# VHH binders against DUF1769 family protein (duc2): the designs that were tried, part 4

Target 1, 222 residues: DUF1769 family protein (duc2), of Schizosaccharomyces pombe (q9uua7)
Amino acid sequence: MKCFLICGSKKEPISINGTPNVVKSKYFEGDVKVRLRDYETPDEEYFEQSNDTCSIMIRGRFLPTESTLTADDILFGNQFEKPLRDVLPMGSNLLMKGLQYVDPSIEFDLYCDQPWAFSPFFATMTKMQVSDALLPMEYFEDHSSRRSQMQQQVIRQESSIDPNKYILADFCNPFFNPSTLSISIPYTKMSFSIKNYYNGQPLRYFCKTRDGNVIFAVEFDL

## First folded at step 1 (VHH)

Design jA1 (framework vhh_7ocj_1)
Fold by ESMFold2-Fast, scan of step 1:
Structure jA1 (fold): chain B 222 residues (1-222), chain A 119 residues (1-119)
Amino acid sequence: as target 1 above (222 residues)
Amino acid sequence: QVQLVESGGGLVQAGGSLRLSCAASGFTVSSNYMGWYRQAPGKQRELVAAIYSGGSTRYGDFVKGRFTISRGNAKNTVYLQMNSLSVEDTAVYYCAKGSLWFGELSDYWGQGTQVTVSS
């Protein structure tokens, strides 16, 4: 599998389990690191502490804009260039239920010409910490209630982002494996492959503003 | 509609104690960054104490060990317990609401409550 960072007009290869890639946009400055368990170049320091299958770790700061950025203004999720394929009679229903179960804050339209699924960034990140300086891109535990609080739209809309603070965010889980395109349902023995739904197109994670400005994207060639 | 109303200030002798209260309406204090700031005449407003949504706290070095910030969900109120007060603690004390986890940028301020410590 190959992985790329898309930022503005640049598309650069990402070294999985390696050196972070720099992000510079109007809305954000920082870097991103992608980790996969059992990849050919292992990140044992991270995965000895984690039971996750993958991690997209984002570090940096959101920059001042003309209007105040709030926690509700930044989205993270997937967008496709062409329709997803429904191979099974229950296929689209399973995909929809799986996404809602894993991420209750998700907004989506999977059945349009360019399908999409996005969540508020601050609600969907598995772990996050805030600091006055850049923190190392290492494993950390998040014991905060931030994620559940940020699932409430009123709270997100009232939470201004401080452009003078740095974030370290880890989008990780043990449920989705991007290498196999399979999803495990939490608290059950059930899993299913979604590979056929992707209709040959890449998996992309976009970080964007709610009004549609792409900040960066991570692309997985399948 | 967000409102913050401070109370509990007053005149106290050095070595004494005061408890400030900040009654909030329009939001829930347990889900938000809440801070106490103070401003003495001719000085800049400075952070005294903060409590984050997750319960962690931060204090100014000049008040560590003497002041304690807490919150009560039943009354939707933030408290500042001030012990071993000195003349240097004389200031107007402000309650502020800021972002949950994304810095100490204060979106809303109360009217302030005067604390005067006499020798």
Scores: ipSAE 0.006, ipTM 0.162, lowest interface PAE 10.2, mean pLDDT 80

Design jA2 (framework vhh_7ocj_1)
Fold by ESMFold2-Fast, scan of step 1:
Structure jA2 (fold): chain B 222 residues (1-222), chain A 120 residues (1-120)
Amino acid sequence: as target 1 above (222 residues)
Amino acid sequence: QVQLVESGGGLVQAGGSLRLSCAASGFTVSSNYMGWYRQAPGKQRELVAAIYSGGSTRYGDFVKGRFTISRGNAKNTVYLQMNSLSVEDTAVYYCAADYSSGWFLPYDYWGQGTQVTVSS
């Protein structure tokens, strides 16, 4: 598996379980690091502390724009190149219900020709720390109520993003494994493969503004 | 074991220049994220400059245009060239490194720090 960072016009390789890649965008500056549990160059130290199979860790700061950016303005998620119809034995309806159950703030359209699913960045990050200084990637402190608060649109719209503060965020999704291309149904032992859907196309995670400006993307080339 | 040793700090007059060096052992300098941070008395630690394995750099707002970070791969070192120094640059400067992983190594390492004092 190959992994790439897409930022502006540049597409550069990501060293999985290795050195972070720099993100320089109109909306964000910082770095991103991708980890996979079951990969040829192991990151055993990180995964001894985590049961997750994948981590996308982001640190840096959101930059000032003409209007103040709020927590509601930044989205993180997936956009797919093929319709999801007939992907699962149970159909895409089971996937929709699973996503909605795990993340009530998720916005999606899985029935269109290029399906998408995006969540507010500040709601979907597994762990997040905000600081006046750029923190080491091993340092985390997360308020237990952040995720639940940020799932509320009113709170996100009232929460301005301070461009002078740094964010350290870790995105882990135990319900989707990029290495095996399988989806686990939350709180059950059921899982389904979507390998047939992804044969010949990449899997991408996008960080973007609500009005559609891509800040960066992480691409898994399968 | 990864170790970082800073050098090059000292007393310098305003308007002068100073070059800090960070010598790394236990990993390849060119392959890792490395950065310089500083902390003045009574203030929080802040980013000065960072360099990534691909050569990309990042600078703190207070030092853009005055400071330059670079690598000396042959000597396993990272440098911070500090020009047009002001008394506001007085602080302890810390070298920091991130590495890909290892069963016995932490993700981030910090040096002991080196004092920079800028006199008027």
Scores: ipSAE 0.000, ipTM 0.158, lowest interface PAE 17.4, mean pLDDT 76

Design jA3 (framework vhh_7ocj_1)
Fold by ESMFold2-Fast, scan of step 1:
Structure jA3 (fold): chain B 222 residues (1-222), chain A 121 residues (1-121)
Amino acid sequence: as target 1 above (222 residues)
Amino acid sequence: QVQLVESGGGLVQAGGSLRLSCAASGFTVSSNYMGWYRQAPGKQRELVAAIYSGGSTRYGDFVKGRFTISRGNAKNTVYLQMNSLSVEDTAVYYCAASPTYWEFLSEYDYWGQGTQVTVSS
């Protein structure tokens, strides 16, 4: 599979498990790195420590803007070009329950002409560090209290984003394998494919503002 | 260098009120997640109240309607107004700060020394 960074009018290839790509946007400056466990050029240093099948790591800072941006104003997730198919025996309702179990902050509409599922960037079930300095794009562990607090709190964040701080975020998933478009059942070797759900369209992860401005996107051309 | 200094604790009778203050240095209160936690002897530390940089707040169920968290940005201070106190509110109260807007990560969490609140019957 091929992977691309979409930023502004540019679409450039991403080297999976390789050198990060630069993100330059009105809203954000930084780097993005995509890692896949099942890929011809391995990232052994990362995957010796991680049980995940994929990682989208974002490093940088959100830039000052004319209107104040809050944590709730920045979204990360998936948007589709075409309607999704219901090819699972138990239907899309089971898939939605699974998504909400993994990420209680997720907002979605999977039945519209261009389906979407987004979470506030700072409220996803992913890992994040905040620092006064740019951190290395290396494996890091999530603090257990963060995960526990998120599971207890479904919060819409209204906090202002500090443009003087750098973030390091790792969007990773042990259940979903984007290389095969399959979902694994936890604690078993059972999995099932959802490839037909995509109806021939690519898998895209968007970072965007709530009012619709795309900051960047990562596209997996399957 | 970040420091959080609590004040305002003490002994109070049931039904009374106290206002706790947390003065921050090396850290900007208005742009960060701030919280109050408490810990009674032999018990786990629990969240009392939190305020996000945008001003939205969260409270533990045991204090909802009685306690109010707020900021004094001019003094770079966060406050906890405690009303209708009961003996069950007796604990050491800790001020906490995090650069993350809704999460706490141990290596980036900042904690004060704690201030004792004792409520007598």
Scores: ipSAE 0.000, ipTM 0.129, lowest interface PAE 14.4, mean pLDDT 76

Design jA4 (framework vhh_7ocj_1)
Fold by ESMFold2-Fast, scan of step 1:
Structure jA4 (fold): chain B 222 residues (1-222), chain A 122 residues (1-122)
Amino acid sequence: as target 1 above (222 residues)
Amino acid sequence: QVQLVESGGGLVQAGGSLRLSCAASGFTVSSNYMGWYRQAPGKQRELVAAIYSGGSTRYGDFVKGRFTISRGNAKNTVYLQMNSLSVEDTAVYYCARDTYDFWSGSYGMDVWGQGTQVTVSS
């Protein structure tokens, strides 16, 4: 599997479990690191302290813009090239209800031209820290208790994003494994492959504004 | 208090038009993602149309070109103009506010209206 960072007109390879990639866009400056638990080059320090199967971690700051951005104006999640309805068989309602229990955003965009998850679907847990200075990317690796404290550090939806503050945000979950293309059904020991549902389209995580301006994207070439 | 109230539903002949209204109280529609959803008997709830805080819009496949979502900021109301209605548009239509918090990875307040019935006869 290959992984790429899309930022503006540039598309560059990402070293999974390796060196972070620089992000420079109109809206954000910083870096991104992608981790997978079951990968040829392991990142044991990160994964030994968590049950997560994947992580997309960003570190940096949002830049000043005309028409002040609020926290609610920034989205991070999956975007699909075709509706999931095209590949769902008759009678898959129970499966969809289970997934919606964990990520209600699936319901909002399932049948649109290009479905989008407003919460980080397949990256269900978001942990973050806001700071006056750029925090090291390894901040979450050192101490699991810091991760717990960071879940309480929330920027309100309507609040203006402060371009003088730095963020460190970790989008991670134990349910989706990009290496095997499988989903673990929450609260059960069942799992299933979604490879056929992607049917040649890439898995993309977009960071974008609510009105559709892409800040950056991470693409997994499946 | 925060609430959404739908109106404008009813019975209409195929080929006709209806305009649905969604009046918001306790928050400002121009600052939020607002959507119209529908649910027909025996079917899943589906997105009909959405408008983002910046004013861009999104439509479901089956209504694109026939339906238009808009805002009346002065009256704090979201509208759905439905043209060229067909029997297959028969459903309960719901107005909703989606409040997603990027930083915490969670929904803020998920506010739904009571729904308004639209029935299209042949």
Scores: ipSAE 0.006, ipTM 0.278, lowest interface PAE 9.0, mean pLDDT 72

Design jA5 (framework vhh_7ocj_1)
Fold by ESMFold2-Fast, scan of step 1:
Structure jA5 (fold): chain B 222 residues (1-222), chain A 125 residues (1-125)
Amino acid sequence: as target 1 above (222 residues)
Amino acid sequence: QVQLVESGGGLVQAGGSLRLSCAASGFTVSSNYMGWYRQAPGKQRELVAAIYSGGSTRYGDFVKGRFTISRGNAKNTVYLQMNSLSVEDTAVYYCAKDESTYYFDWLLSGAFDYWGQGTQVTVSS
């Protein structure tokens, strides 16, 4: 599989398990690194203590804007180019109710022409650290209490993003494996493939503002 | 070194109440995800209640409205208040601590890094 960084009008290849790619947008300045388990060039140090299959690690700072951005204004999630198939195994509504139970902040519409599912960035990042200085890529100290607070919309809406702080965020989890295009149902031994829904369509993770401005995207081209 | 010690279990009649305690050492309970699980003979462990570092709570459907999880401010302890007990609540109750930094791990059954020895709760009737 190939991976690309989309930032503004540019689309550049990402070296999986390799050197981070620079992100330079109106809203964010930093870099992103994509890791996949069992890829041709392994990142053994990262995956030695993890059962996750994928990591999208984002490092940098949100830039000052004319209108103050809050923690509720930055979204991270998926948007599809083509309609999904009518039938999803195990029922799409049941699956999405399960996802909302795990991530109550997720918003979605799976039945429109370009299906999408987004969560607030600060609520959905698996790990997150904030610092006064740029942290080394791969350094991580998680404050789970801050992450749980970010699940509350009122707290996110009252939390202004400080453009003088650096963020190190890691989106990794065992629920969705982009390499195999499989979804595991939380609390069960059940999983199902969504590979058939990606026939000729890439998987994209978007980081965008709530009003629709794309900050960057990571594209997995299968 | 992380250690969890449960107490407060015992024999009670249906309709009664018990309060379980989980005394922790090696970490601070107020800043960690903590859960209570139970296991009856021959069955899988199931989530009873969980409390997140921020104070929000989660309960299994079978105990919602009857059980309450909380933290002790002075003692490094997590409590499970069990009201309106039924025979079906008979199980060994385990306290668990999660060291995982993964978003989904704190919501998955069996995702805890450390478990206590368990305390038996028997409900007669």
Scores: ipSAE 0.000, ipTM 0.119, lowest interface PAE 16.2, mean pLDDT 75

Design jB1 (framework vhh_7ocj_1)
Fold by ESMFold2-Fast, scan of step 1:
Structure jB1 (fold): chain B 222 residues (1-222), chain A 119 residues (1-119)
Amino acid sequence: as target 1 above (222 residues)
Amino acid sequence: QVQLVESGGGLVQAGGSLRLSCAASGFTFSDYAMGWYRQAPGKQRELVAAITSGGSTRYGDFVKGRFTISRGNAKNTVYLQMNSLSVEDTAVYYCARDYFDWLSPFDYWGQGTQVTVSS
């Protein structure tokens, strides 16, 4: 598997489990690191204590713009260039209803010419810490109330992003494995592959503003 | 009214040890995560150690293996045991409630305690 950072007009390779890549955007200044548990160059320190299969760790600060950014303004999720293959209306709706039960803030349209699914950045990050200092890329335990609070649109719209603070965020979980394109069903030993549905296109995670400005993207070349 | 009061700082020689204490009042201490930060002159404040309400701990790379954070819920106090101190540990050390606060307009910080390590 190959991984790339897309930032502005630039596309550069990401060293999986290696050195972070720099992000410089109108909206964000920092770096990003991608980790995969089952990869040829392991990040043993990170995965020794973790059941996660993957991590996209984002460190930096959101920059001041002409208007104050709120937690509702930053989205993280997936966007595709062409239709997904073998998407069944009822089957996909059931899957997405299940995902909305777990993440009520997720918005999606899987049936359009360029399918997408996005969540508020501040709601979807598995772990997050804010500091006056640029922290090392070691994640810390997050208070569970952040995710539940940030799933509420009113709270997000009232929460201004402080451009003088540094954010360390980790998007990780034990359920989705990008290396195998499989989803593990919680509380069971069952998993299933979703590789067929991608229709030969890469899997991309975008960090973008709600009004459509891409801050950066991480591309998994499947 | 949330109040955090640090103590235990001072001058120590390299290789020595200090124990910092932070006495908390004005909230239910056992419900909150606590952390220690430090700031050297002309530098930004950085996280040293943190402990959750359940007792899980995290440390900055520069202190791992040398410092130990702990808490005494009965005394509403969080502690930082600092061993094998080096000149690079010289800073003002701050106690903080909820080290993960991402959007609060008010960070609950103590006034800080000075730690100076001489060669």
Scores: ipSAE 0.000, ipTM 0.162, lowest interface PAE 11.6, mean pLDDT 78

Design jB2 (framework vhh_7ocj_1)
Fold by ESMFold2-Fast, scan of step 1:
Structure jB2 (fold): chain B 222 residues (1-222), chain A 121 residues (1-121)
Amino acid sequence: as target 1 above (222 residues)
Amino acid sequence: QVQLVESGGGLVQAGGSLRLSCAASGFTFSDYAMGWYRQAPGKQRELVAAITSGGSTRYGDFVKGRFTISRGNAKNTVYLQMNSLSVEDTAVYYCATEGYSLFDWLGFDYWGQGTQVTVSS
């Protein structure tokens, strides 16, 4: 599998389980690191302490813009360039039930010409820490209340993002394995490949503003 | 409603000790990191010490080896033990949740009223 960072007009390779890639945009400055379990170049230090199959770790700060950004303004999720193949109502309900189990704040439309699924960034990150200084990628803690508070739209809309603070955020999913392109169904021993549903297009994770400005994206070439 | 109430400040001679306490209410104390900051006249507010929910500690370079931060989750209280005080430690000391609460890191800072520490020569 090949992985790429998209930032502005640039598309550059990501070294999976390796050195972080720099993100420099109008809205954010920092870096991103992609980790995959059981990849050819292992990250044993990270996965010794985690049962996740993948991690997208984001470190940096949101930059001041003309209008103040709030926690409700930053989204993280998937956007596709063409319709998903063989998405039937019964099969897609099972898929979305699994996704909502992992991320209750997710909004989606899988049946349109350019399918999408997005969550508030500050709600969907598995772990997040904020600091007055840029933290090392391995220095991490989070309180359990952050995710539940950030699932509330009113709280997100009232919470301004402080451009003087640095974030360290980790997006993990124990149910989706991008190296095998399979989903494990919660409460079962079943898994199934999603490769055919993606209709030859790559899987991309976008970090964007709610009004549509892309901050960066991570592309998994399927 | 989040409240942080500091106590234990006062006047002390150089070389002396003080113990500050901060009683917290209105949130699940054990889930949040707690910190102590100080502000001397005419200077910016600076971090003195922080303690995570798991008990890991961080200190400002000027107080390492002299100050100890600790927490009592059963009493919803964070403490700062201040030893070998110098005139340069004179400041108002503030209790805060730092970088680990919605109300701190997203532009809503929750601070106590502060407690004055004065160290005389």
Scores: ipSAE 0.000, ipTM 0.146, lowest interface PAE 13.5, mean pLDDT 78

Design jB3 (framework vhh_7ocj_1)
Fold by ESMFold2-Fast, scan of step 1:
Structure jB3 (fold): chain B 222 residues (1-222), chain A 122 residues (1-122)
Amino acid sequence: as target 1 above (222 residues)
Amino acid sequence: QVQLVESGGGLVQAGGSLRLSCAASGFTFSDYAMGWYRQAPGKQRELVAAITSGGSTRYGDFVKGRFTISRGNAKNTVYLQMNSLSVEDTAVYYCAKSPDYSWLFEGSFDYWGQGTQVTVSS
């Protein structure tokens, strides 16, 4: 599996379980590290402490812009180049209902010409820590009540992002396994292979503004 | 659980001064950012001033240089010193506590106080 960082006009390889890649964009300054369990080069220090199958860890700060960025303005999720193949309405709905159980703020449309699913960055299943200085990109536990409050759109729209704070965010979960292209429905015994749904296209995670400006993306070539 | 009690509002003439106080209870005051918001009749609520647990301050553009926010952790109280008041400062002023994730969004607050009326006459 190959993994790439897309930031502006630049596309560069990511070393899975290796050295972080630098992110430099108009909206964000920092770095990103991608980890996969059961990859050829292990990250035992992280996965001895984590039951997750994958991690996209982002460290840095959101930069000031002419318009104040709020917590409701930053989205994280997936966008596809073309319709997903073999999308079964019941199967897709069941999968998405499972995802909504753990991420109630997720919005999606899987049946349009360019399917998508996005969550507000600060409300998603992401673990998060904030500091006045860059924290090491290590395993951590999320002890904040952030997610509960950020699920409310009114609170997100009133929450201005502080550009003087450094964020460490870990997009991780035990449900999705990119190595097998399968997802387990949270808190059930059911799982689905999603391999056929991607119709040969890559899996991309976008961090973008609500009005459509891409901050960066992580691409998994399957 | 959380209680915020504002005081110090009233009627003043343009050019005058007022000092607002907010007594806080029901949480560990020193761990949270505190702020002051205001709302004039028929207008949206807006941020006046905020102070972090560490003492860093932020002000709305219309009050910079005229208002000063401060806190007394020993007294569980946050203050707003309002100088050079104008008719445009007439509003209900609300004391606010930061969310439990204040380390992320110290400029964003939950409103818990009843508010105190400030009226500036010409």
Scores: ipSAE 0.007, ipTM 0.198, lowest interface PAE 9.4, mean pLDDT 80

Design jB4 (framework vhh_7ocj_1)
Fold by ESMFold2-Fast, scan of step 1:
Structure jB4 (fold): chain B 222 residues (1-222), chain A 123 residues (1-123)
Amino acid sequence: as target 1 above (222 residues)
Amino acid sequence: QVQLVESGGGLVQAGGSLRLSCAASGFTFSDYAMGWYRQAPGKQRELVAAITSGGSTRYGDFVKGRFTISRGNAKNTVYLQMNSLSVEDTAVYYCARGPSYDYIWGSYPFDYWGQGTQVTVSS
């Protein structure tokens, strides 16, 4: 499996469980690190006390734009090339309710020609910290931090994104495994394979604005 | 070296049709989104249509229902079929290479441009 960082028209390889890649875009500056459990080059310190299968860790700052961005204006998630109808388990309403139960901020349409699922970046199912200074990538590797709830929402009282603050966000969960292309529905015994919809095409995680400007993407070449 | 060569422009009467072609070379065509932009004298350049590597399309509001973008990966060519043309469609039309990811909304970062082809619609 190969992994790439997409930023503008540039596509460069990511070293899985290795050195972070620099992100420099109109909207964001920082770096990204991708981790996979049981990859050929292991990251044992991260995975020893976690049942997560994948981590996309984003560190940096959102840059000032012509109009002030709010936390709700930055989205993170996926868009699929093909409909998911043929691979959804019986009781797709339970799947949709399960996804919203785990991540109430998720917006999605799984029944259109190009299904999509996006959450506001600052409200997604992730561990996140906002700081006056750039935090180390190892910040969440403390034992107690990794045992917290599936969703960690940063306490914010402002709607506007502060371009002078740094973020550290860890998008991880134990339910989606990119290596097997399977999804387990949280708090149920239901799971399904998405392999048929990714066979021959990459899996991409997009960070984008609500009006559709891509900030960067992480691509898993499956 | 990346090269984009447009063809098919010209003079047409209002209500007529034109088909533009853009032949691409110097990169793996099937991996990239392709797009068409246009610019009339004294006006801002605007997106006409875009198509991703997977075939998803996006159209500018002024051309929806009249124009169709398509691609022929075997020929490394992207096409723009323009129907029901009006005087307001008069512009230089530019072919552009977009990103190597599949999304159908927002602004595409285009990094290579053709030289343009003139489309003139007479009343």
Scores: ipSAE 0.000, ipTM 0.133, lowest interface PAE 16.8, mean pLDDT 75

Design jB5 (framework vhh_7ocj_1)
Fold by ESMFold2-Fast, scan of step 1:
Structure jB5 (fold): chain B 222 residues (1-222), chain A 124 residues (1-124)
Amino acid sequence: as target 1 above (222 residues)
Amino acid sequence: QVQLVESGGGLVQAGGSLRLSCAASGFTFSDYAMGWYRQAPGKQRELVAAITSGGSTRYGDFVKGRFTISRGNAKNTVYLQMNSLSVEDTAVYYCAADYGSPSLEEWFSEYDYWGQGTQVTVSS
């Protein structure tokens, strides 16, 4: 498995569980770190008491623009280059129910020529902190900093983004494993693979504005 | 081989009417629920209308009372009669088929087969 950071015209390798990659764009300045639990190079400090399988951790500052950006204007999610493969009707329904269960704010269209699924960045991040100083890319100390509590405390979707503050955000969960492209059903020992849906194309996570400007993307080339 | 082919789209003035057709082949049409979805540029795909194999119908809230879905099993075709069209009805309209009866209340309900879509444009 290879992992890449796409930012502007630049595509560079990401060292999984390694040194963060710098993100420098018109809309954001900071860095990103990708972690996988059972990768050849372990990140033991991060996975000590976490049951998460993957983490995309973003830290930095959203930059001022002439168009004032609100929290709802920044999206995070997936976009594909070609149609997804239809597999089985029940399997498809399980996928969609699972996605909406873990991210109720998700918007999607999986049946168009370039399928997509996006949620407001600040609604989809599992953990988030706002600070006057750049915070270390360490694991959040406690699990009470999960999505709903953190978003109520630090930022609301309709709020203007303060360009003088630093954000530390973690997209992580115990349900989806990008290495195997499988989803675990909460409170059960059941899981199912969505690998055949991808029809040979990579899994990409995009951070973009609502009007379509890509800030950066993380690509898992499986 | 399964195929759904939409027709009947086009340009109409507000207050006008259109009738969309979807011709199905490659499966036993009478056993399938049929639906119409629409998608405007940059918007999510939403349920317009659906009809079960038994003939029960459901409609999206924004079209109820204006649109009528029907099916002709002898011709393997599902129809959408669209009356009192408004500019907000401008979208690509897609035909869909599913074995059985998916939840008609949920706009994200997944169908087994989809057509390529037909454009409907309503001018003021």
Scores: ipSAE 0.000, ipTM 0.076, lowest interface PAE 23.0, mean pLDDT 75

